# Designs tried in a protein design chat: VH-VL binders against Rho GTPase-activating protein 7 (ROPGAP7). Part 26

Target 1, 201 residues: Rho GTPase-activating protein 7 (ROPGAP7), of Arabidopsis thaliana (Mouse-ear cress) (q8rwq4r167to367)
Amino acid sequence: LALEDIDGSPSFLEKALQFIEKYGTKIEGILRQSADVEEVERRVQEYEQGKTEFTFDEDPHVVGDCIKHVLRELPSSPVSASCCTALLEAYRIESKEARISSLRSAIAETFPEPNRRLLQRILKMMHTISSHSHENRMNPNAVAACMAPLLLRPLLAGECDLEDDFDGGEDNSAQLLAAANAANNAQAIITVLLEDYGSIF
Below, E stands for the ipSAE of ESMFold2; O stands for the ipSAE of OpenDDE; V2 stands for 0.75 times the mean of E and O plus 0.25 times the DockQ between their complexes.

## First folded at step 17 (VH-VL; framework fv_lecanemab)

Design v1 (from t6 with light chain Y35K; at its last look DockQ between E and O 0.81; V2 from the best seeds 0.00; counts 0 for: pae E 2.8 > 2)
Fold by OpenDDE, look of step 17:
Structure v1 (fold): chain C 201 residues (1-201), chain A 123 residues (1-123), chain B 112 residues (1-112)
Amino acid sequence: as target 1 above (201 residues)
Amino acid sequence: EVQLVESGGGLVQPGGSLRLSCSASGFTFSDYGMHWVRQAPGKGLEWVAYISSSGSTIYYGDTVKGRFTISRDNAKNSLFLQMSSLRAEDTAVYYCARGEWEGELYDYYMDVWGQGTTVTVSS
Amino acid sequence: DVVMTQSPLSLPVTPGAPASISCRSSQSLLHDNGKNYLEWYLQKPGQSPKLLIYLGSNRASGVPDRFSGSGSGTDFTLRISRVEAEDVGIYYCMQALRWPYTFGPGTKLEIK
């Protein structure tokens, strides 16, 4: 639903994704570098006012941040808590082949169709960007670092049962560590999805 | 030893042109983005321009856009700043600085600086 | 452009005493990846700037442990636990999240 408007036309998000796939691949630091907040807000407003096409002369960083903006503003996480858990479990499998198979199954069996489609679409863009890392310096890990927090929100929020639940007491240090671990896991999961994209999707 | 050495500074009249060079040694120059940063006499630092490791991505400060051109020759381990339409306010020490290392997550910026070259724009 | 501010602009310090410099950005420097793209530089008299802190809190190579960076979002602090004579100079914060990169105005640290 996030990729299509009510009339079936490409949504703001889809158009932005297409733009990044076309014009963002050669931009160093794409998805890492941020645009001016006001410029992003302005561009969103312009879209609402009828500027519904991204032209080649637009700042890729602005368009990239528009994508991020849309993802942040979604009423629910692109990936639910249950889906995050399934991905995490699959990721923990040691055998690469088994892991790939498990990730594939997790995505196919756990994700509702709209969410699955959305995840796949975003990952496609991310994969496209990371495939041009020699030009844009955004390898799968770098892209994952930028986008994983936007995709796997429940994991970062601590809503997923991480076996290593450090029952760390109310100690700020334990909470920080847990948050760091969650972030690392999220990044790692997305990294694997990008590295093995062709085998998973 | 990692080193950057700027050259090409001098006295120039308003409206004139000048080309600065930065010679890099002690590291793989082609793996790093490069910056120009300037400092007017008795003033703070001002970012001027950036060029990516491959040269494919370039950014300029607003004050120099349209007048300055950053470029590089990786085969010669050299960074350049072509300045045109120079103004009095362009008077500064110009530093080249090594930016981010290729393949990392943009953690290191401007970790190596040259000694600077002085540009004076005066009638 | 992101506007950077620093406080104080002048900082006289007694040797051995702690020092603190504040840096503020007009926009958040916190990336979704959880990193703050703020750097601290020191320019000693007659020298080129030197990187002290990157990503808000990481010390650059060779930087003494008496230097520390903290903060997130729009508010950052550089702390020196015990100021030494060699710490004299101008300290600059810089944001590296958005183009163009922008420096703070600098804080001049002097020994009393």
Scores: ipSAE 0.698, ipTM 0.888, lowest interface PAE 0.7, mean pLDDT 93
Fold by ESMFold2, look of step 17:
Structure v1 (fold): chain C 201 residues (1-201), chain A 123 residues (1-123), chain B 112 residues (1-112)
Amino acid sequence: as target 1 above (201 residues)
Amino acid sequence: EVQLVESGGGLVQPGGSLRLSCSASGFTFSDYGMHWVRQAPGKGLEWVAYISSSGSTIYYGDTVKGRFTISRDNAKNSLFLQMSSLRAEDTAVYYCARGEWEGELYDYYMDVWGQGTTVTVSS
Amino acid sequence: DVVMTQSPLSLPVTPGAPASISCRSSQSLLHDNGKNYLEWYLQKPGQSPKLLIYLGSNRASGVPDRFSGSGSGTDFTLRISRVEAEDVGIYYCMQALRWPYTFGPGTKLEIK
C-alpha cells in the first residue's frame, strides 16, 4: 500500500503528508516552490538508511518535494486512465449539484478501493493547505495546478477516451492544444474535488 | 504610481553595521512579498533576501545568511535590511523589489524595483 | 543552489541585426504544473533592472514585440529580432523556482 509499509506502519509518503498538514500550512508557496533536487534525493536516501521520522525543523519545501517524488515513482498513476475518463465525464456536467453528485458516483463506482484511499488521502493534505490560503497564498486552484499532473497522469498523457477533433494530436499545433486542454481539465477536476471534499468523500 | 525608495546607504568600516530602508507607496504593501537584490561595482546582480507579505517566511542568499536580517513593518509600508559583520564584498548598490506572488496568476517575478542605495565597506 | 549560466557574456551587435542570448540552469526549471520559472531582466546603463520576460516566454507589460523568450527545462533563449540602440545594457536570466533565487552572470549587449 502506498500509505503503509509492509509491517502496517505509516509509509514515508504518509509521514510526509502528516508533516505538511502540521507544518506546511503557514509556509508561503508550499507545494509551488521547489527544493534543491539533490537535497530531496538525499532526504529519501536518509529514510532508507534509517532516519524514519521527519523532525519539526525540516524544510517543508523538501518534504513537499518528497511527496511529489514518491507520486512520480509509483508504478502506475494514482488515478488510472479509465478513472480519469470517468472523472472528466462527470466534471463536464453543467449543473453544480449534479456535477458533484456525478463525481461522487464516479469515484464510488469506478475506483478500486486502494486508489480511492490514496486519492482521498492526498486530497486531504491539499484541502488542509488550501484552507490556510490567506497565509500561505495557495488557494484550491494553485494547489490543484501543482498536484493534478501527478494525480491524473493518464489525462496529461492523452490516454483518456475523449471526443477529440484532432484524434490525439496529429501535428505540433494540435498536440500543444491537446496538452493545454488536458492540463486545464486536470486542474479543474482536482479543484472541484478540493472545494467540495466533504460532499464527495 | 507604484514606487519604492531605498535609503540608509553609506560608508562603513569592515565589521560594522548598517540598516537599509525601503519605503513603498502606490500599492497595498501588505499584499506583497519583498526582495533585496544587490550589485557590486562592475558585477552582476545577486539576490540577497526575501520576506513574505505577512513576514512569516524569510529566505537569505548564502553569502549573507547569518549576517543580514530582513524585516518589514506593514503599518509603515517599510522594508528593512539590517546588515552586520560587513565585509568589503558587501560593497554594492542595494535594490528593493516587489515580488508578485499570486497563485491564480502563477506570476512569480520582481515587477517593481527601487532606484538603489549605495553601501561602501572600506577601511 | 541552482547555478545559472549565460552565453555569450559579451555581445556586440550592429543596429538592425538580430541577437540571441542563451541561458542554462543546473536544475530543471519546469515545474510539475507545466510552467518554466525562468525570467529575463534588462539593466540599461545607469538604471535599475527591469523585467522583460517571465515564465520563460511571456513578455512583461510595455516590452516590444522584438523581444521573445523560448526554451524549457534547463535551456532557454532570449531573442531580439532587430536590435535598436536603446537595447544596450546587461541582460540577466534568473530562476524563480527554488529558494534561493539565482541570477545568471549577465550578457552585455552593446552596439558595434
Scores: ipSAE 0.492, ipTM 0.800, lowest interface PAE 2.8, mean pLDDT 88
ESMFold2 (binder alone), look of step 17: mean pLDDT 92; pTM 0.947

Design v2 (from t6 with light chain L55K; at its last look DockQ between E and O 0.86; V2 from the best seeds 0.00; counts 0 for: pae E 2.7 > 2)
Fold by OpenDDE, look of step 17:
Structure v2 (fold): chain C 201 residues (1-201), chain A 123 residues (1-123), chain B 112 residues (1-112)
Amino acid sequence: as target 1 above (201 residues)
Amino acid sequence: EVQLVESGGGLVQPGGSLRLSCSASGFTFSDYGMHWVRQAPGKGLEWVAYISSSGSTIYYGDTVKGRFTISRDNAKNSLFLQMSSLRAEDTAVYYCARGEWEGELYDYYMDVWGQGTTVTVSS
Amino acid sequence: DVVMTQSPLSLPVTPGAPASISCRSSQSLLHDNGYNYLEWYLQKPGQSPKLLIYKGSNRASGVPDRFSGSGSGTDFTLRISRVEAEDVGIYYCMQALRWPYTFGPGTKLEIK
């Protein structure tokens, strides 16, 4: 599990998530601002070398990018293609109440337990950050824009059957539009999950 | 009209101190992060410092870290740069700039600049 | 720190001709959100800098459509389709992805 080591202790990812929840809430632009790539690499290496605790004096942007790094390096997407499709279908429901119910069901019924837990855990952090938008200027939409591509990889990769697949030919313009739509949908889905977090989880 | 006006520039000796001010008008000052950017004579632009809308987040360029202090008074629509331990290389025109756009994303755009105030550090 | 470079440093242009300025960053400026956090500024002679382009390709308010920004990752280009006399000045690229923000050295555009 991405959240626990073999011995059951909190993983690098979990510790980073906890750090951001504790120290990232007041940081303007948290998850938006990127750290120096070398600093992130260094911090990952330091963890591997035994620096397994994040201290209060660490740069939140570095720790944030560590989270992103871990997510990118996962062998499989936190959210599978089938799960992405289920989320997309649920999201398209017009009624808010029905949509929430459908999202809840999609997460409960389509997600394998490890993935469900991982998604929920990351969303919890994201929700915590977005709840402090008055301080950090990261509203649910902003947080979603930063994190959705890391969570819903299949959707952005075009692996989800979007009915509106414009069979548009190999036209670069059509592909760009499709990619933009996928990105927008991913962001929108995650935004709703954050806005209605308490009702879904 | 949206406007930024810098003041406080002047001649100072090496090791001296100077306080720059930037007065904002025509917009809700407290909603925007603010930047200081400087330009040495005949040189390019150099980012100096940032302060968030609330003042809770501050960043400095490496060349001024530990010597300069950025601050703001939202009630007075004012941005400040306290400079200490001034060096010859600090000689520049100093610009204040509005650096935040309230959009869907947390983004910075230095879309409004002052006319600048000149700081000369010379023995 | 992210190091920004520009090419050329001096750009003499005939009025009406197109112009292109290259900007490179030592690290990628592409965010996971899909945007490149690169800005272009123009400083006309005796004036303060003015924002031209943000997020790599978006024109700021009041910027003529003859200006366009393109590129991704570490390589960016500012293009002027038809250079006018009023376009004379120094063009700076700036990365806004990582603290500290860093400017390119500037490109001086002059009329031949």
Scores: ipSAE 0.638, ipTM 0.868, lowest interface PAE 1.0, mean pLDDT 93
Fold by ESMFold2, look of step 17:
Structure v2 (fold): chain C 201 residues (1-201), chain A 123 residues (1-123), chain B 112 residues (1-112)
Amino acid sequence: as target 1 above (201 residues)
Amino acid sequence: EVQLVESGGGLVQPGGSLRLSCSASGFTFSDYGMHWVRQAPGKGLEWVAYISSSGSTIYYGDTVKGRFTISRDNAKNSLFLQMSSLRAEDTAVYYCARGEWEGELYDYYMDVWGQGTTVTVSS
Amino acid sequence: DVVMTQSPLSLPVTPGAPASISCRSSQSLLHDNGYNYLEWYLQKPGQSPKLLIYKGSNRASGVPDRFSGSGSGTDFTLRISRVEAEDVGIYYCMQALRWPYTFGPGTKLEIK
């Protein structure tokens, strides 16, 4: 139901995604720039009070932050810890063809359908933005950096790491290295999903 | 040599208009977003306006919104600031600055500045 | 708009001594990507401003390593480990996360 209301009509999230796909492609720095926190909160409240449609004159940065707000407020991550582990294992495959095949399989076979649909839908918007990078300067790496921490929250929290030299509770320097590696891995996984979107989905 | 040169400053009466120009050289102008920043005599820096590399994204500071218009001509490597309804508070040195893109992540910071052009709004 | 403040506004320093300048923002500058979009600029007497620090802690090209930026969220510090005569000028912080971008009021560093 993240993408649809009970009656089957588009949800707030789906409408915001559609807005960004239509109006965000020419906006330089879309998803990297943030909106004023109070403006985003106001827009969410306006939706709850009956302003259920986005109009063409709304600030794309506000709408982009509305998407992020909804993703942050989900009771669980768009990608669960087990799904993050599957993606991480597939990503670490060195052969490009095997890596793409494993990512496709992980998404098709290990994700519950609602989570797969949500991830694919958000990646579609991100792919659309990154395919206009000549105008908006948001290439796949840049878009992934901005969105991956919201999509792969368990990876950032250390809930799905494979066995490494570092533990989440060892010491400050080990924790900093693990956090940096997790953020880099999250961005890299999403970047591959965007660059090979047509092959994976 | 990367260079930005502002021009068009001068003396103008309150309520008047003035158009500032910034000429860019030594880099591919169309790859960069551009800023205007001003500094009143003896005061701090105030961010004025931004225009994206394509011209599709434009933002203004609160004190100038509705009165100033930023624009660019990428074919002529030129940035402009059209100022209208000028007030005494608009008296300042106006700088143009280049927004730098760095790395795989989108970053804007003002890495190259012009030497400024002076606008004086006085009766 | 994001309001930026700086402390102190005037900072006399003995040559060779360390210096610290504080900057605070009214909204967090920490992005979901883990970076803080806080910049430091130096304007030397009679010159245009120059970038010192971006993303809170990254030195711009040509900036000596005696300059360092730290902090996160709403509280940031620029440190100079050993002040030299060439460091005289006005230091501004600026947030680069939310339009419109906004500067702090400046800190004037002077040799005493």
Scores: ipSAE 0.515, ipTM 0.807, lowest interface PAE 2.7, mean pLDDT 88
ESMFold2 (binder alone), look of step 17: mean pLDDT 92; pTM 0.940

Design v3 (from t6 with heavy chain T57Y; at its last look DockQ between E and O 0.77; V2 from the best seeds 0.00; counts 0 for: pae O 3.7 > 2)
Fold by OpenDDE, look of step 17:
Structure v3 (fold): chain C 201 residues (1-201), chain A 123 residues (1-123), chain B 112 residues (1-112)
Amino acid sequence: as target 1 above (201 residues)
Amino acid sequence: EVQLVESGGGLVQPGGSLRLSCSASGFTFSDYGMHWVRQAPGKGLEWVAYISSSGSYIYYGDTVKGRFTISRDNAKNSLFLQMSSLRAEDTAVYYCARGEWEGELYDYYMDVWGQGTTVTVSS
Amino acid sequence: DVVMTQSPLSLPVTPGAPASISCRSSQSLLHDNGYNYLEWYLQKPGQSPKLLIYLGSNRASGVPDRFSGSGSGTDFTLRISRVEAEDVGIYYCMQALRWPYTFGPGTKLEIK
């Protein structure tokens, strides 16, 4: 599991998540601002070399980017294509109560346990950050914008069969529009998951 | 009307100190991050410093770290740049600029600029 | 630090002709959210800089549609479809993804 090492101890990802939950809540623009790529790489290497604890004096942006790095380097998307489709279908429900119920069901019924746990854990961090938007200026929408592409990869890649897929031919313009729509949907889904986090999880 | 007005520029000797001010009007100052940007005579733009809306988040350019201090007073709609240990290379027009807006952290960057205040460091 | 470069540094243009300015970054400016954090500024003679383009391709308020920004990653372009006399000045690209923010050296647009 991405959250635990083979010995059952917290993984690099989990430790980074905990750090952000503890120290990131007051950082304005957390997850939005990118750290220097070399610093992120260095920090990853340091972890591999035995620096396995994040201390209070670390740059939250570096740690945040470490989280993003891990997510990008996962061999498979945290959320599969089928799961993305299920989330999208649930999201399209107009009634808020019905939508929440459907999202809950989608997550419970379509996600394998490891993936469900991973998604929930990351969303928990994201929810924690967004709940402190008065301090860090990262509301649910802003947090979703930063993280949705890392979580819902298949949706952004166009791997989800959406009935409303604009049969737009090989026109570059149609493809760009489709990509934009996919990105917007991904952000919107994650935003709703954050806004209604307590009702869904 | 949205406006930024810089003040406090002048002639100072090397090693001296100077405090710049920027007065904001026409918008909710406390909702925006703020920047200082400078331009040496006949040269390009150089980013100097940033302060977040609440003042909790600050960054500096490498050339001014340890010498300059950015601060703000939201109650007075004012941005400040305390400069110390001034050098000849600090000679420039200094601009304050409005940065990103709360809730839209990636949309509105430095969309409003002041007219600038001139700092000259010379013996 | 992210190093920004521009080409050309001097751009003489005939009125009514198109113009193009290139900007390159030493590191990718593409954020995970899909946006490129590149901005274009214009400083007209004797004036303060003005925002032209943000997030690589979005025109700021009041910016004419003859201005357009494109590109992704490390390569960006500002285009002016029909240069006017009022477009004279120095154009700067700036990355706003990583601290410290860094400007390109500027491109001076002049009328022939």
Scores: ipSAE 0.047, ipTM 0.673, lowest interface PAE 3.7, mean pLDDT 90
Fold by ESMFold2, look of step 17:
Structure v3 (fold): chain C 201 residues (1-201), chain A 123 residues (1-123), chain B 112 residues (1-112)
Amino acid sequence: as target 1 above (201 residues)
Amino acid sequence: EVQLVESGGGLVQPGGSLRLSCSASGFTFSDYGMHWVRQAPGKGLEWVAYISSSGSYIYYGDTVKGRFTISRDNAKNSLFLQMSSLRAEDTAVYYCARGEWEGELYDYYMDVWGQGTTVTVSS
Amino acid sequence: DVVMTQSPLSLPVTPGAPASISCRSSQSLLHDNGYNYLEWYLQKPGQSPKLLIYLGSNRASGVPDRFSGSGSGTDFTLRISRVEAEDVGIYYCMQALRWPYTFGPGTKLEIK
């Protein structure tokens, strides 16, 4: 649903992903630099009013923010809490080959098909951008930092960390540290998925 | 060690043209995006233009778009600002500034500034 | 464009006293990566601007500990815990999230 309209044609999200894969690879700071929020809102409205194709001369930063807008507006995270837990457990494996194998298995066996397809599709765009980091200065870690919070929301909310021993009470300092650790874990997981994309998908 | 030096300022009539240069030394110029920032007499800072490290991407402030052209020559460690259709409100000190690069989060701030060169647009 | 405002525009201060400068943006500067792309610059009399704070709260190299940046989204504060004579000058905030980059109008800090 997220990638296709009702008639089976590419959705707004899929078209925006295709645009970034084609035109965003040479854009310095793509996914890090933002567009004017009014321009993004206007572009979303224009799609709803019938402008259903992106043209080559559109601002890639606007299109990138359209992707983020759609991901933020999803009623649930692209990766559910149980799937985030599975990814976190697999990520913690020390051996690189075992870690990659476990990540592959977690995605193949734990994810509902629509969520797996959505994640893989978004990661494909991100992998394409990070493969051109010499031109756009967005290496896998930078791309992951910009996108992981949109993909792994339950990790940031603390909903999937079953082994969270940050039991230092309920003060704001402990919560800020836990949030920072969760953000680092989300970024690290997505970075591995990007760096080993061909082996995992 | 890191240094930026602007040149090319002067007095010019309204409607005239002027080309500013910025010479860089002490760092790998081609790794950094570059900015022009100006300050009218007795007024605040105004961001003017940016050019990416390769020169492939360029942005302008609203007040100069269509009249100014930023460019760079990475072989000469040089940044340029070609100004045309100059107006009295373009009178300012013009600074070049280096955008710092940190690859972890694409952290891009103006960490090194030149001393500035003065442009006066007056009849 | 993102409009940046500052208050106060003029800030006379007694030596040794604390000072605070407010900066407000017309659009959020908080990126999805969790960072605020807000910078502070100081221009001392007769000098070029110098970077003071980046990413909302990180001090640039050589900036004294008495300077701190805070805030998120659309509201930011630069605080000097105890003002010294060398701190006089004009303080500018600038957003570095969205092209074109834009400065606030500046706050002139003076010793009374």
Scores: ipSAE 0.470, ipTM 0.795, lowest interface PAE 2.9, mean pLDDT 88
ESMFold2 (binder alone), look of step 17: mean pLDDT 92; pTM 0.949

Design v4 (from t6 with heavy chain S30D; at its last look DockQ between E and O 0.82; V2 from the best seeds 0.77)
Fold by OpenDDE, look of step 17:
Structure v4 (fold): chain C 201 residues (1-201), chain A 123 residues (1-123), chain B 112 residues (1-112)
Amino acid sequence: as target 1 above (201 residues)
Amino acid sequence: EVQLVESGGGLVQPGGSLRLSCSASGFTFDDYGMHWVRQAPGKGLEWVAYISSSGSTIYYGDTVKGRFTISRDNAKNSLFLQMSSLRAEDTAVYYCARGEWEGELYDYYMDVWGQGTTVTVSS
Amino acid sequence: DVVMTQSPLSLPVTPGAPASISCRSSQSLLHDNGYNYLEWYLQKPGQSPKLLIYLGSNRASGVPDRFSGSGSGTDFTLRISRVEAEDVGIYYCMQALRWPYTFGPGTKLEIK
C-alpha cells in the first residue's frame, strides 16, 4: 500500500502528505513551484538512509515534489483506465446534484479499495491546500492543474474511450487537440472533486 | 495607467546600507507579488528577490541572502529593498517588477517594470 | 540553481530577415500541468526590460505576432519572422519554475 509500510506505519508518501497539510497551506504557489531536482533526489535518499521524519524547517516545495515523485514512480496509475472512464462519464452529467451522486457512485463502485483510499487521501491534501487559497493563491482549479496529470494518467494517455473519437487521422494537429482535451477534462474532473469534496466524500 | 517608480538609489561605501523604494499606481497592488531585479553596468539581468501579495512568502537570490530584505506596505502601495553589507558587486540598476497574478494558473511573469534606480557601491 | 544559456550571444540581422534565438536550461522547465515556465524579455537600448513571451509560447499583451516562442523541457526558441529596426536590443530568457529565478546571459540583436 502506498500509504503504509509493511509494518503498518505511515509511508514516505503519507508523511509527506501530512507535512504539506501542516506546513504547506500558507506557502504561496505550493504544488505549483518546483524544487531543485537534486534536492528532491537528495531528500528521497536521506529518507532511505533513515531520515524518516519531515521537520518544520524543510522546504515545502521539496516535500511537495517528493509527493509528485512517488506518484510518478508508481507502477500503475492511482486511477485505472476504467475508473477514469467512470469519472469522465459522471463528470459529463449536466445536473450538479446528479453529477455529484454519479461521481460518488463511480468512486465507491469502480475503484478497488487500495486505489480508492489513495485517491481520497491525496484529494484530502489537495482540498486542504485549496481551502487556504486566500493565503497560498492555489484555488481548486490551480491545484487540479498541478495534480490531475499524476492521478488520471490513463485519461491523458488516451486510454479512455472519449466519445469524441476524433477519428484519429494521422494528423498531428488532431492528436494535439485530443491531448489538450484530455488534459482539460482531467483538470476539470479533479476540480469538481475538490469543489464538491464534502458532498462526494 | 499602470506604473512602477523606483527611488532611493545613490552612492554608498562598501559595507554600507541603502533602502530602495518602489511606488505602484494604476492597479490593485495587494493582488500582486513583486520582484526586484538588478543589472550591473554592461551586464545581464539578475533576479534579486520576491515577495508575495500578502508578504507571507519571500525568496532571495543566493548572492543577496542574509544581506538584503524585501518588504512591502500594501496600504501605501509600496515595495522596499533594504540592503546592508553592500559590496562593489552590488553596483547595478535596480528594477522593481510586478509578478504574480491570481488566475487559473499561478503565474509569476513580470509584465510591468519600473525605470530603475541606480546603486553605486564604491570606496 | 537552474543554469540558463543562450545562443548566439550576438545576432546581427538584416532588416526584414528572420531571426532565431536559442535558450537552454540545465533542468526541465516542464511542469506536470503541461506548461513550460519559460519567459522571454526584451531590453531595448536605454529602456527597462519588457515581457515578450510567457509560459514558453504565449505572447504578452501588445507584442507583435512576428514574435513567437517554442520548445519544451530544456530547449526553447524565440523567433522573429521579420526583424524590424525597433527589435534591436538584448533578449533574455528566464526560468520561472524554481526558486531562485534565473536569467540567461542575453542575446544582443543588432541591425546590419
Scores: ipSAE 0.856, ipTM 0.930, lowest interface PAE 0.5, mean pLDDT 93
Fold by ESMFold2, look of step 17:
Structure v4 (fold): chain C 201 residues (1-201), chain A 123 residues (1-123), chain B 112 residues (1-112)
Amino acid sequence: as target 1 above (201 residues)
Amino acid sequence: EVQLVESGGGLVQPGGSLRLSCSASGFTFDDYGMHWVRQAPGKGLEWVAYISSSGSTIYYGDTVKGRFTISRDNAKNSLFLQMSSLRAEDTAVYYCARGEWEGELYDYYMDVWGQGTTVTVSS
Amino acid sequence: DVVMTQSPLSLPVTPGAPASISCRSSQSLLHDNGYNYLEWYLQKPGQSPKLLIYLGSNRASGVPDRFSGSGSGTDFTLRISRVEAEDVGIYYCMQALRWPYTFGPGTKLEIK
């Protein structure tokens, strides 16, 4: 549903992803540079009013922020708390081959089909961008840093990290450290999914 | 020693054209994006233009868009600003600056600046 | 474009006293990656600008500990804990999140 409208045609999100895959690969700082907030809001409104196609001359930074806008507006996280837990557990496996296999299994077995398809589709765009890092300067770590907080919201909210349950809510320093660690884990998980994309999907 | 040296400034009539150059040395020019920044007499800094390391990504400030063209020649370690349709308001010292864009740092800052070249637009 | 403002525009200070400069942006400079894309530059009399602070709070190489940056989102502060004679000049904030990049109007720090 996130990728297709009721009639089966590509959604706003799918069209924006296609645009970035086609026109964003040569744009330095794509996904890191932001567009004017009012421009993004206007473009979303124009879609709602019937301008349903992106044209080649549109600013890729605006389109990239449209993708982020849609992800932020989803009523639930693209990846659920249980799915974040499964990814975190698989990520912590020290053997590279076992880690990749566990990540593959977690995605195939734990994710509801719509969530798996959405994650895989967004990661495809991100993989395409990071494959052109020599021109756009966005390597897998950079792309993951920009997108992981939008994809793994429950991890950032502390809803799936069982090892951090000793961090009481009364210590602001502990909460800040837990948030930083969660952000680092989210980025690291997505980075692995991008670097080993072909093996995982 | 990392250095940027601007040249090509001078006196020009309104409506005229002028081409500024920036010569880079002491670093791998092809690895860096480049900026032009200007400062009118007694005024603050104004960002003018950016060109990516490959030359494929270019941005302009609103006040110069359509009148100025930024370019680079990586084989000659050179940055250029072609200015046309010049106005009195374009009178300024023009600086070139090296842009630092590392994906791991996630930051875009101007870490090395030239000494500037003066452009005066006067009737 | 992102509009940047600074306060005060002129800041006379007694040597050894603290100084504080505010910068405000018309749009948030906080990215989803958790960083604030706000920089501070110092232009000493007769010199080219120099980078002072990046990412809101990180000191550039060679910048003394008496300089610190803070803030998030739309409100940022540069502090000098004890002003020295060499600190005179014009301080500019700049946003580096959204093209085109934009500077604040500058704050002239003077010894009184």
Scores: ipSAE 0.664, ipTM 0.853, lowest interface PAE 1.7, mean pLDDT 89
ESMFold2 (binder alone), look of step 17: mean pLDDT 92; pTM 0.944

